# Ledger of designs, part 3: VHH binders against Uncharacterized protein AF_1994

Target 1, 207 residues: Uncharacterized protein AF_1994, of Archaeoglobus fulgidus (o28285)
Amino acid sequence: SVTVGHTTVYYTNVPDAKAEVLAGYLQEEFGFTSDTDILLSMSGNEYEVRIPSSYSSPSEVEESFKVYFALLASRVSEEVFFGSPVKLVLVTHQNDELFAVKNQYSFEKAGRVFVYFKGVDREQAFNLANYLESLVGENYDWDVIFEQSEGVYHVVPFVGINDASELTPEMENSYQSMATELEDVLGGDVVVHLVNFEGYEVAAFEG

## First folded at step 4 (VHH)

Design b10 (from cK4R with F105Y; framework vhh_8pnl_2)
Fold by ESMFold2-Fast, scan of step 4:
Structure b10 (fold): chain B 207 residues (1-207), chain A 120 residues (1-120)
Amino acid sequence: as target 1 above (207 residues)
Amino acid sequence: QGQLVESGGGLVQPGGSLRLSCADAGSTFSSYYMAWYRQAPGKERELVARITSGDSTNYADFVKGRFTISRDNAKSTLYLQMNSLKPEDTAMYYCARVRYSGSSYGYDYWGQGTRVTVSA
């Protein structure tokens, strides 16, 4: 096993260096203040990371946590395992599965703007991350999904509103302007989709 | 560090009231849930109240009916009105930009905090 802070990773058939990087990554991500045991294994070509929780049943896991956990799987894949397939499993204290997700995206960042992308070039994702960071600055965490479909770029920022009724004129104008400006940044048609932290689309803006 | 600045804490007797403020100079694109957390000595941080950019609110059971969270987006300020304060409300109070619900994960920066002490 290997320990960083309060995070101990138990592993077999995984290089010591990878287990140590995972331990440090999860210690920083979750900020554990109590000793926490992480199980790391391989199943076929995929790393499985089991993370304990205080939940007792699948129904207790909030939708917003499931969204967060899915995005975390892509970051762990990219930043710990160099893009290798990853499955994150949220478990009870008894190691029973509560919720599991696999990485869906590659990952790029600028400051604290995190761009999760697939079906687009890494350079495009990097340019998007830098553009978005220029709007919010270094102190704002922001998750954004970036995909291409049928010749259109889809940019999906996560936002803190419940539904379309909470969208203010100022937010609407700002995101409409973003959609238009991103057509120059990305070099094609753009649709910006606002998705809330529970994973529901609340609005869309065409450039 | 972060751009969150809390104020309004202090010493108050049981049954009293305090209004906490949090200044957050943001961008029109930084649509976050805003939240108040608290941490008593020797305990983990716990969520007190959360508010969306459109002013929908959610409260922890232990403060429902006593605390009110609100925001003034024009002033970039988050508030927590605390009424009927109890000794068990004694804690350091933090504001935070929050992306996802949870205990100790999926949250953004929080400020340096403001201390609330409720004692006779």
Scores: ipSAE 0.362, ipTM 0.643, lowest interface PAE 2.6, mean pLDDT 86

Design b11 (from cK4R with F105I; framework vhh_8pnl_2)
Fold by ESMFold2-Fast, scan of step 4:
Structure b11 (fold): chain B 207 residues (1-207), chain A 120 residues (1-120)
Amino acid sequence: as target 1 above (207 residues)
Amino acid sequence: QGQLVESGGGLVQPGGSLRLSCADAGSTFSSYYMAWYRQAPGKERELVARITSGDSTNYADFVKGRFTISRDNAKSTLYLQMNSLKPEDTAMYYCARVRYSGSSIGYDYWGQGTRVTVSA
């Protein structure tokens, strides 16, 4: 096993160096303040990471956590395992499965702006991350999905509003300006979709 | 930008009150659930209260009826009004931006904390 802070990774069929990177990554991501045991294994091409929680049953896992956990799988894949397939499993203290997700996106970042992308170039994702970071600053956490479909770029920032009634005129103007500016940044038609932390779309803006 | 700054902690007698404040510079583009967490000596960090951008609130069972979370969007400030304080409330209190409503694991961003001591 390897330990970083309060995070201890127990592993089989995985190089020591990867287990150590995972331990440090999860210590920083979750800020564990009590000793936490992570189980890491691999089967075929896929790494499985089992992360304990205080939840006691699957029904207790909130939708917003499920969305977050799915995005985290893509970050762990890219930043710890160099793009290899990853399955994250949320478990009880007894190691019973509560919820599991697999990585679905590649990942780029600027500051704490995290861009999850597929079907676009990594350089486009990097440029998007830098543009968004210039709006919010280096210490502001922001998850954004970035895809292309039918010749249109879809930029999907996650926001902490539950529905369109919480949009202010200032937010609407800011996102409309973003959609317009992103057409120059990305070099094509853009739609910005605001999605809440439960994964539901609350508004859309066309450039 | 991005910094959370807690204040308002102190020493009070059992039954007393305190109001904690958290200044969040924030952004017009990015909004979050806001939460107060605490960590008592020798204990894990635990969720005290959470508030959404639309002001929906959730409280841990051990503070229901005693604590009130609120936010003032004009001042970009989060508050925790703490009434009927007990020795068991002694802890370091942190505000956080959170993407999910749970307290079981992880958080998006923490402030530096403010200390609350409830002692005779």
Scores: ipSAE 0.309, ipTM 0.603, lowest interface PAE 3.3, mean pLDDT 85

Design b12 (from cK4R with G106P; framework vhh_8pnl_2)
Fold by ESMFold2-Fast, scan of step 4:
Structure b12 (fold): chain B 207 residues (1-207), chain A 120 residues (1-120)
Amino acid sequence: as target 1 above (207 residues)
Amino acid sequence: QGQLVESGGGLVQPGGSLRLSCADAGSTFSSYYMAWYRQAPGKERELVARITSGDSTNYADFVKGRFTISRDNAKSTLYLQMNSLKPEDTAMYYCARVRYSGSSFPYDYWGQGTRVTVSA
């Protein structure tokens, strides 16, 4: 096993160096303050990471956590395993499966703005991340999905509102301006979709 | 940037009440759920209550029926109304911007905290 902070990774069929990088990554990501045991294995070309929780049944896992966990899988794939396939499994303290996801996106970042992208150029994702970071600063944690469909760029920032009734005029104005400015940044038609932390679309703004 | 400032803590006798406030410097993009956490001396930080911008709430079992979390998005302020306080509620209370929070899961930013002491 290997330990970083309060995170101990137990591993099978994985190099020691990979286990150590994972331990440090999860210690920083989750900020564990109590000893936490992570199980890491590799089967075929896929890494499986089992992360314990205080949940005792699948029904206790918040929908917002499932969304976060799916995005985390893409970051772990890119940042820990150099783009290798990854399956994250949320488990009970008894190692019973609660929820599992596989990575779906490539990943770029600027500061703490995280861009999860598919079907677009990495350079475009990098430019998007830098543009968004310029709006919020280096220390603002923000998850954004970035895709292209039928000649239109779809930018999907995650926001802490339940539905459209919670949109303020300031928020509407900010996102409308973003949609317009992003057409210059990305070089095409843009739609900005606000999605809440449960994964539901709240609003859309055309550039 | 993105400073959180807690206030409203103090010394109170068992059965008393306190209202905690958290001022958020704010962002027009409003990308966070808000939460109250606490840390008792010699113990780990634990989630007390969580709220979305639309007032959907989640509470730890040990405070249900006694504490109420609320927010005023126009004022960028988070509140925790604490009633029927017990000695076990003695802790430093922190507000936080969180995404996807659950038990022992990530929290993005902590304020400096406000101390609550419940003793006779």
Scores: ipSAE 0.256, ipTM 0.545, lowest interface PAE 3.0, mean pLDDT 85

Design b13 (from cK4R with G106D; framework vhh_8pnl_2)
Fold by ESMFold2-Fast, scan of step 4:
Structure b13 (fold): chain B 207 residues (1-207), chain A 120 residues (1-120)
Amino acid sequence: as target 1 above (207 residues)
Amino acid sequence: QGQLVESGGGLVQPGGSLRLSCADAGSTFSSYYMAWYRQAPGKERELVARITSGDSTNYADFVKGRFTISRDNAKSTLYLQMNSLKPEDTAMYYCARVRYSGSSFDYDYWGQGTRVTVSA
């Protein structure tokens, strides 16, 4: 096993160096202050990472955590395993499965703006991340999905409002301006979709 | 965009009250759930309460009916009003911007903490 801070990774069929990188990554991501045991294995080209939680049953896992966990799988794939397939499994302290996800996106970032993308160029994702970081600053945590479908770019920022009734006129004006500006940045038609942390769309703005 | 800064902790008798404050700068382009967490020495962090930018709230079962979370976006300040305090509420209290709700290992940008001691 390998330990970084309070994170200990137990591993089979995985190089020591990768287990150590994972331990450090999860220690920073979750900020564990109590000793936490992570199980890591590899079958074929897919890494499985089992992460314990305080949840006792699948029904306790919040919808917003499931969304976050799916995005985390993409970051772990890109930043720890260099783009290799990853399955993250949320488990009880007894190692019983609560929820599992596989990476769905590639990943780019600027500051703490995290862009999860597929069907677009990495350079476009990098440019989007830098544009968004210029709006919020380098220390503002922000998750954004970025895709293209039928010649339209879909930019999907996560926001902490639960539904459209919480959308202010200031937010509406800011996101409408963003959609318009992004058509120039990305070089095509853009729709900005605001989604809440549970993954439900609350508003959309066309450039 | 800035550090979270907690204040308002202190020593109080069981049944007493305290009001915690957290200074936070917001953004019109991005919004977070804001949350209060607590952690006793050597124990895991616990979510206490969460609030959206539109003031929808949810609370951990162990504080329902006793604590009230609120925010003042014009002042960039988050509050936790704590009533009917119990010795088991003794902990460091942290405010946080969070991407998700409800887990003992939520980790997002959070502040330095403010200490609450409820002495029997």
Scores: ipSAE 0.196, ipTM 0.525, lowest interface PAE 4.1, mean pLDDT 84

Design b14 (from cK4R with Y107F; framework vhh_8pnl_2)
Fold by ESMFold2-Fast, scan of step 4:
Structure b14 (fold): chain B 207 residues (1-207), chain A 120 residues (1-120)
Amino acid sequence: as target 1 above (207 residues)
Amino acid sequence: QGQLVESGGGLVQPGGSLRLSCADAGSTFSSYYMAWYRQAPGKERELVARITSGDSTNYADFVKGRFTISRDNAKSTLYLQMNSLKPEDTAMYYCARVRYSGSSFGFDYWGQGTRVTVSA
């Protein structure tokens, strides 16, 4: 096993260096203040990472956590395992499965703006991340999904409003300007979809 | 610029009141949920209250009716008004930006904390 802070990773058939990187990554990500045991294994051709939680049953896992966990799987794949397939499993203290996700996206970042992308060029994702970071600064955490469908680029920033009634005129103007400017940045038609932290779309803006 | 700075803690008698403040820099593009958490000596960190950018609130059962969370987006400040304080409320109080989870996982940033002591 390998320990970083309060995070101990138990592993077999995985290089010590990768287990240590995972331990440090999860210690930083979750900020564990109590000793936490992570199980790391190879399941077929993918890495499986089992992370314990205080949840007792699948029904207690919040929708917002499921969204977060799915995005985390893509970051762990890219940042810890060099893009290899990853399955994250949320477990009880008894190691019973509560929720599992596989990485869905590739990942690029600028500052603390994280772009999760699929079906687009990595350079386009990099350009998007830098554009968005220029709007919010290097110290603002932001998750954004970036996909293409039938010649239209879909940019999906996650926002901290529950529904459209919480959208201010300043936010509306900012996202409308973003959709228009991104058509030049990405080289095609753009729709910006605002999605809340529970995964529900609250508004959309066409460039 | 990403720093959260808590203040307002102190020593009070049971039944007393305190108002905590948290200074934060906000963004018109990515507005976070804001939350207050607390941690008592020898205990887990726990969620006290959460608020969205549009002022929708959620409270832990043990503070409902006693604590009120609020925010001033123009001043980028989060507040926790604590009334009818009990010895069980003694803890270090932290504010946090929260993106996804209402639990302690997935929060973006913790402040340094402000100490609340409730004793005779």
Scores: ipSAE 0.275, ipTM 0.570, lowest interface PAE 2.9, mean pLDDT 85

Design b16 (from cK4R with V98I; framework vhh_8pnl_2)
Fold by ESMFold2-Fast, scan of step 4:
Structure b16 (fold): chain B 207 residues (1-207), chain A 120 residues (1-120)
Amino acid sequence: as target 1 above (207 residues)
Amino acid sequence: QGQLVESGGGLVQPGGSLRLSCADAGSTFSSYYMAWYRQAPGKERELVARITSGDSTNYADFVKGRFTISRDNAKSTLYLQMNSLKPEDTAMYYCARIRYSGSSFGYDYWGQGTRVTVSA
């Protein structure tokens, strides 16, 4: 095994260096303050990471956590395993499966702006991350999904509002300006979709 | 630039009150669920209270009726009003921007903390 902070990774069929990187990554991501045991294995080219939780049954796992966990799988794939397939499994303290997800996106970042992308060029994702970081600064945490469909770029920033009634005029004006500016940054038609932490769209802005 | 800074902690007698503040510069482009967490010596960090951008609140059972979480979006400041303090409330208090609502994992950014000591 390998330990970083309070995170201990037990592993089979995985190089020591990768287990150590995973331990450090999860220690930083979750900020564990009590000893936490992570199980890591691989079969073929897919890594399985089992992460314990205080949940006792699948029905307790909130939708917002499932959204977060799916995005985390994409970051772990890119940042720990160099783009290799990853399956994250949320487990009870007894190691019983509660929820499992596989990586869906590639990943780029600028500062603390995290861009999860699919069907677009990595360079475009990098340019988007840098543009967004220039708006909020290097210390602002922000998750954004970036996809392309039928010639239109879809930029999907996550926001902590439940529905459109919580939008302020300042937010509406800022996002409308962003949609317009992104058409120059990305070189095509853009729609910015605001989604809440449960993954539901609350507003959309066309450039 | 998105940094969190807690203040307002101190030493208080049982039954006393304190108001904690957390300065969060924030951004017009996004909003976060905000929370207060605490960690006592030798204990795990635990959620005390959470507030959404629309001011919906949620409290841990051990503080319900005694603590009030609130925010002033114009000042980019989060507050925790702590009344009827008990020795069991002694801890470092942290504010956080929460990624993905009230889940126990996936916390986004932690401030440096402010110490609350409840003792005669």
Scores: ipSAE 0.269, ipTM 0.575, lowest interface PAE 3.6, mean pLDDT 85

Design b17 (from cK4R with V98D; framework vhh_8pnl_2)
Fold by ESMFold2-Fast, scan of step 4:
Structure b17 (fold): chain B 207 residues (1-207), chain A 120 residues (1-120)
Amino acid sequence: as target 1 above (207 residues)
Amino acid sequence: QGQLVESGGGLVQPGGSLRLSCADAGSTFSSYYMAWYRQAPGKERELVARITSGDSTNYADFVKGRFTISRDNAKSTLYLQMNSLKPEDTAMYYCARDRYSGSSFGYDYWGQGTRVTVSA
């Protein structure tokens, strides 16, 4: 096994270096202050990472955590395993499966702006990340999904408002301007969808 | 870590009060759940209180009615008003931009913490 901070990775059929990178990555990501055992294995070309939790049953896993876990799978794929397929499994203390996700997106970033993308060019994702980072600065964590459907670019930033009633006039004006400016950045029609951390859409803005 | 700076901790007697502050540079685009967590020696970190950009709040049962979380977006500051303090509240207190919830993980803590000691 390998340990970084409070994170110990037990691994089978995986190079030592990969296990150590994963241990450090999860220690920084979760900030564990209690000893935490991670199980890492590989089958075919897919890495499986089992992460323990205090949950006792699938119904106890909050929707916001499921959203986060799915995005984390894409980051672990790109940043730890160099784009290899990854399955993240949330488990009980007894190692029983509670929730599992596979990476769904490619990943690009600028500062702490994280762009999860599918069906678009990596260069477009990079340009989007840099544009968004220019608005918030390099020290702000921000998750954004970026896709294309039927000739329209869909940009989906995650925001900490529960519903449309919490949308301020300043936010509304800023996101409307963003949708318009992104049509030039991306070279096509754009819709910016605000989703909350539970994955529900709270507003949309057309460029 | 981001540039979150906690302050306001100290030593108080049981029944006393403290106000914790967390400096955070706000953004019109980066709307976060802001949260206070705490960790006592030999214990796991635990969520104390959470607030949305629209001021919706959630509290752990063990502080409900005693602690109040608030934010001042114009000052880019998060607060935790702690009243009726108990020895059990003794801990290091951390603020975080908390995007997702859970009970046993150390989510993206950006501050170094501020110590609160409630002596018997």
Scores: ipSAE 0.210, ipTM 0.544, lowest interface PAE 4.0, mean pLDDT 84

Design b18 (from cK4R with V98L; framework vhh_8pnl_2)
Fold by ESMFold2-Fast, scan of step 4:
Structure b18 (fold): chain B 207 residues (1-207), chain A 120 residues (1-120)
Amino acid sequence: as target 1 above (207 residues)
Amino acid sequence: QGQLVESGGGLVQPGGSLRLSCADAGSTFSSYYMAWYRQAPGKERELVARITSGDSTNYADFVKGRFTISRDNAKSTLYLQMNSLKPEDTAMYYCARLRYSGSSFGYDYWGQGTRVTVSA
């Protein structure tokens, strides 16, 4: 096994260096203050990472955590495992499965702006991440999904509001300006969709 | 780890009150959930309350009716008003800026914490 901080990774059929990188990554991501045992294995080219929780049943896992966990799978794939397929499994203290996700997106970042992308070029995702980071600065945590469908770029920033009634005029103006500017950055028609942390769309802005 | 600063903790008797504060830089996009977590020695961190940028709130069952989370966006400050305190509320209290809410370990940033002791 390998330990970083309070995170210990037990691993089978995985190089020592990868287990150590994972241990450090999860220690930083979750900030564990109690000793936490992570199980890591590999079958074919897919890595499975089992992360313990205090939950006793699947119904206790909050919807917002499921959304977060799915995006985390894409970051772990890119940042720890060179883009290899990853399955993250949330488990009980007894290692019983509560919730599992596989990476769905490729990943790029600028500062702490995290762009999860599919069906677009990596260069476009990189340009989007840098544009967004220029708006908020290097220390602003922000998750953004980036896809293309039917000739339109869809940019999906996650926001900390529950519904459209919580949108301020300043937020509306800022996101409308973003949609317009992104058409120049990405080179095509853009729709910016605001989704809340439970995964529900609260507003959309066309460029 | 980094930009959040908690204050307002201290020693109070059972039934007393405390108001915790957390300085938060924020952003014009106001895209953070904010939360208060707590952790007693040797126990896991647990979510106490969360608030959205639009002031929608959610509370753990063990504090409903006793604690109130609020924010003052003009002052970039998050508050936790704690009333009817019990010895079981004794813990380090942490302010967190969340990417996503929920779970005992779902957070992005947390502050250094402020200690609350409820004892005669």
Scores: ipSAE 0.181, ipTM 0.504, lowest interface PAE 4.0, mean pLDDT 84

Design b19 (from cK4R with S101T; framework vhh_8pnl_2)
Fold by ESMFold2-Fast, scan of step 4:
Structure b19 (fold): chain B 207 residues (1-207), chain A 120 residues (1-120)
Amino acid sequence: as target 1 above (207 residues)
Amino acid sequence: QGQLVESGGGLVQPGGSLRLSCADAGSTFSSYYMAWYRQAPGKERELVARITSGDSTNYADFVKGRFTISRDNAKSTLYLQMNSLKPEDTAMYYCARVRYTGSSFGYDYWGQGTRVTVSA
């Protein structure tokens, strides 16, 4: 095993260096303050990471956590395992499975703006991340999904409003301007979809 | 790494009040959840209260009716007004910008926190 802070990774068929990187990554990501045991294994080309929780049944896992966990799987794949397939499994303290996800997206970042992308060029994702960081600064935590469908770029920033009633005119103007400017940045038609942390769309803006 | 600066903690008797503050660098978008978490020695961190950029609030059952979370986006400051304090409220209090609202894990916190002790 290997320990970083309060995170201990127990591993089989995985190099020590990768287990240590995972331990440090999860310690920083979750900020564990009590001893936490992570199980890491590899089968074929897929890494499985089992992360314990205080939940006792699948029905207790909140939608916002499921969204977060799915995005985390993509970051773990890119940042810990060099883009290798990853399955994250949320487990009880007894190691019973509560929820599992596989990495769905590639990942790029600028500062703390994290872009999860599929079906677009990595360079476009990098340009998007840098554009968004220029708006919010290097210390602003922001998760954004970026996809293309039928010639339209879909940019999906996660925002801290629960529904459309919380949109201010200033926010609406800012996101409309963003959609318009992104058409130049990305080189095509853009729709910006605001989603809340539970994954529900609250508004959309066309460039 | 960014930084959040918590202040306002102290020692109070049961039934007393404190107001915590958290200074954070703002964004023109103001589109993130802010939260107060707490941690007693030897315990895991737990969510106390959360607020959206539009001022919608959620509270843990153990503080409902006693605590009020609020924010001033122009000053980039988060507040927690704590009334009717109980010995069980004794903890280190942390503010956080939250990406998601999952309850099984703590989020990364910026700053050292501010200590609240409720004791006769």
Scores: ipSAE 0.126, ipTM 0.484, lowest interface PAE 4.8, mean pLDDT 84

Design b21 (from cK4R with Y100F; framework vhh_8pnl_2)
Fold by ESMFold2-Fast, scan of step 4:
Structure b21 (fold): chain B 207 residues (1-207), chain A 120 residues (1-120)
Amino acid sequence: as target 1 above (207 residues)
Amino acid sequence: QGQLVESGGGLVQPGGSLRLSCADAGSTFSSYYMAWYRQAPGKERELVARITSGDSTNYADFVKGRFTISRDNAKSTLYLQMNSLKPEDTAMYYCARVRFSGSSFGYDYWGQGTRVTVSA
């Protein structure tokens, strides 16, 4: 096993170096303050990472956590396992499965702006991340999904409002301007979708 | 760099009040939930209260009716007004930008904490 801070990774069929990187990554991501055992294995071409929790049943896992866990799977795939397939499994203290997700996106970042992308090239995702970071600064935490469907770019920033009634005119104007400017940055039609932390779309803006 | 700094903690008698403050950078995009967490001696970190940029709030059952979370988006400041304090409220209190989940997972950007002690 390997330990970083309070995170110990037990691993089978995985190189020592990858287990150590995972231990450090999860220690930083979760900030564990009590000793936590992570189980890491590889079957076929997929890494499985089992992360313990205080939850006792699947129904206790909040929707916002499920969204977060799915995005985390994409970052772990990219930043720890160099784009290899990853399955994250949330488990009880007894190692019983509560919730599982597989990575769905590649990942790029600028400052603390995190772009999760598929169906576009990495350079476009990098340009998007840098554009967004230029609007908010390097210390602004922001998660954004970036996809293309039938010639239209879909940019999906996660926002801290529950529904459309919480949109201010200033927010609406800012996002409308973003949609228009992104058509120049990305070189095509753009729709910006505002999605809350529970995964519900609250508004959309066309460029 | 970019850290949240909590203030307003201290020592109070049972039944007393304190107001905690936390400064954060503002943005026209308002993409944050903000939260207060606490960690008491010998206990796990726990969510106390959460607020959206539009001021929708939720509270842990153990503080409902006693604590009020609020924010001033123009000042980029988060507050926790604590009334009717009990010895059980003794803890380090942390401000956080919440990415998705504020329980045991999804540690976003945390402050240093401010200490609250409630004792006779």
Scores: ipSAE 0.341, ipTM 0.618, lowest interface PAE 2.9, mean pLDDT 85

Design b22 (from cK4R with G106A; framework vhh_8pnl_2)
Fold by ESMFold2-Fast, scan of step 4:
Structure b22 (fold): chain B 207 residues (1-207), chain A 120 residues (1-120)
Amino acid sequence: as target 1 above (207 residues)
Amino acid sequence: QGQLVESGGGLVQPGGSLRLSCADAGSTFSSYYMAWYRQAPGKERELVARITSGDSTNYADFVKGRFTISRDNAKSTLYLQMNSLKPEDTAMYYCARVRYSGSSFAYDYWGQGTRVTVSA
C-alpha cells in the first residue's frame, strides 16, 4: 500500500507510481481528515477505484453526488491514468457497491474551471477553460461540459439553481452575452445550456 | 473571483448566539450552491447547511431549528445565524461553493475558517 496524508491506496495489478499519484490526488480532491482506505485494481485496460462513504444503501446517494462522481471519473482518467479507462465505485464501509460510473469525457482546466469534453478539439476546450476562468477567477470550482452536435457547439455549465424560477435577469444577461462571445472564441454557433447540480437543464441561451 | 473569507466566530456560553459571515468576491456567473461546513478537533468535516442562489435551504439534522443559513447576493455574502449553541457545536467553521449537497464527503476550503467555541 501507499499513503498520502490520510489516504491509503491498496492496489493490485497497478504500478506503485500510479497508486501513489492516486493517493495524492484523492487526498487533495476530498481533503480527508480521517484515515481513508481506497482500493485500486486493474482488469484488462480498465482501472477500478473503490472509494468508501458513510452511506448504507444506494437510495441514500443524492443525484447531485452521482453527477459529480461521473465527472470526477473523467478527471481521474486524464490526470492520474493518462486517459486510460476508469471505473469509480462508491462503497460502504463493508466494501459493498452503492454507485458506479465510468469516465465519459476528456478533460482540460484553467484554475479550478474544469472542462469535460468530447467530439471537439482539445485546443478548443483549453480556450474555453481560459475564457471561463477569466470570468470567475482562479479560485472558483466550476464544472462545464463541452460537446458539438450537428455543427453547433454545446457548452453546459453546472449552476447552483434548482430550476428556472431562480434564474435572475442578471444571470440571463450574463449567459446570453457568454453565448454570443463564445461564438468568436470557438469559431461557430454556440448554445449555452445551464444545468443544475442534479443534471437537469434549467435554461438555454443561443449566441 | 477571490477566495472565501470567513468571520464572526468567538467564545460563547451554552445557549448563546453567534452570526457567521462569509465574504465572496462574486461574479455574475457565481450561481453556486453555498454551504457551511464544520470540523471539530480530531473529527471529520461535516456539512452544516446548504443554500441555493434562490434561497432554498437544507440543514443537517443536528442543527435544524437552531441555525439559519442565508445569503445576500447583492453583497456577495453568506451568513449562518447560530442560536441555542451547545458545546457540541464547538468547531472550526468553513464556507464553500459546492458542487453537490447532502454528502458526508469533504470539500476543498478557501480560507482559514472561523473558530466557534461553546463553553462556560
Scores: ipSAE 0.221, ipTM 0.546, lowest interface PAE 4.0, mean pLDDT 84

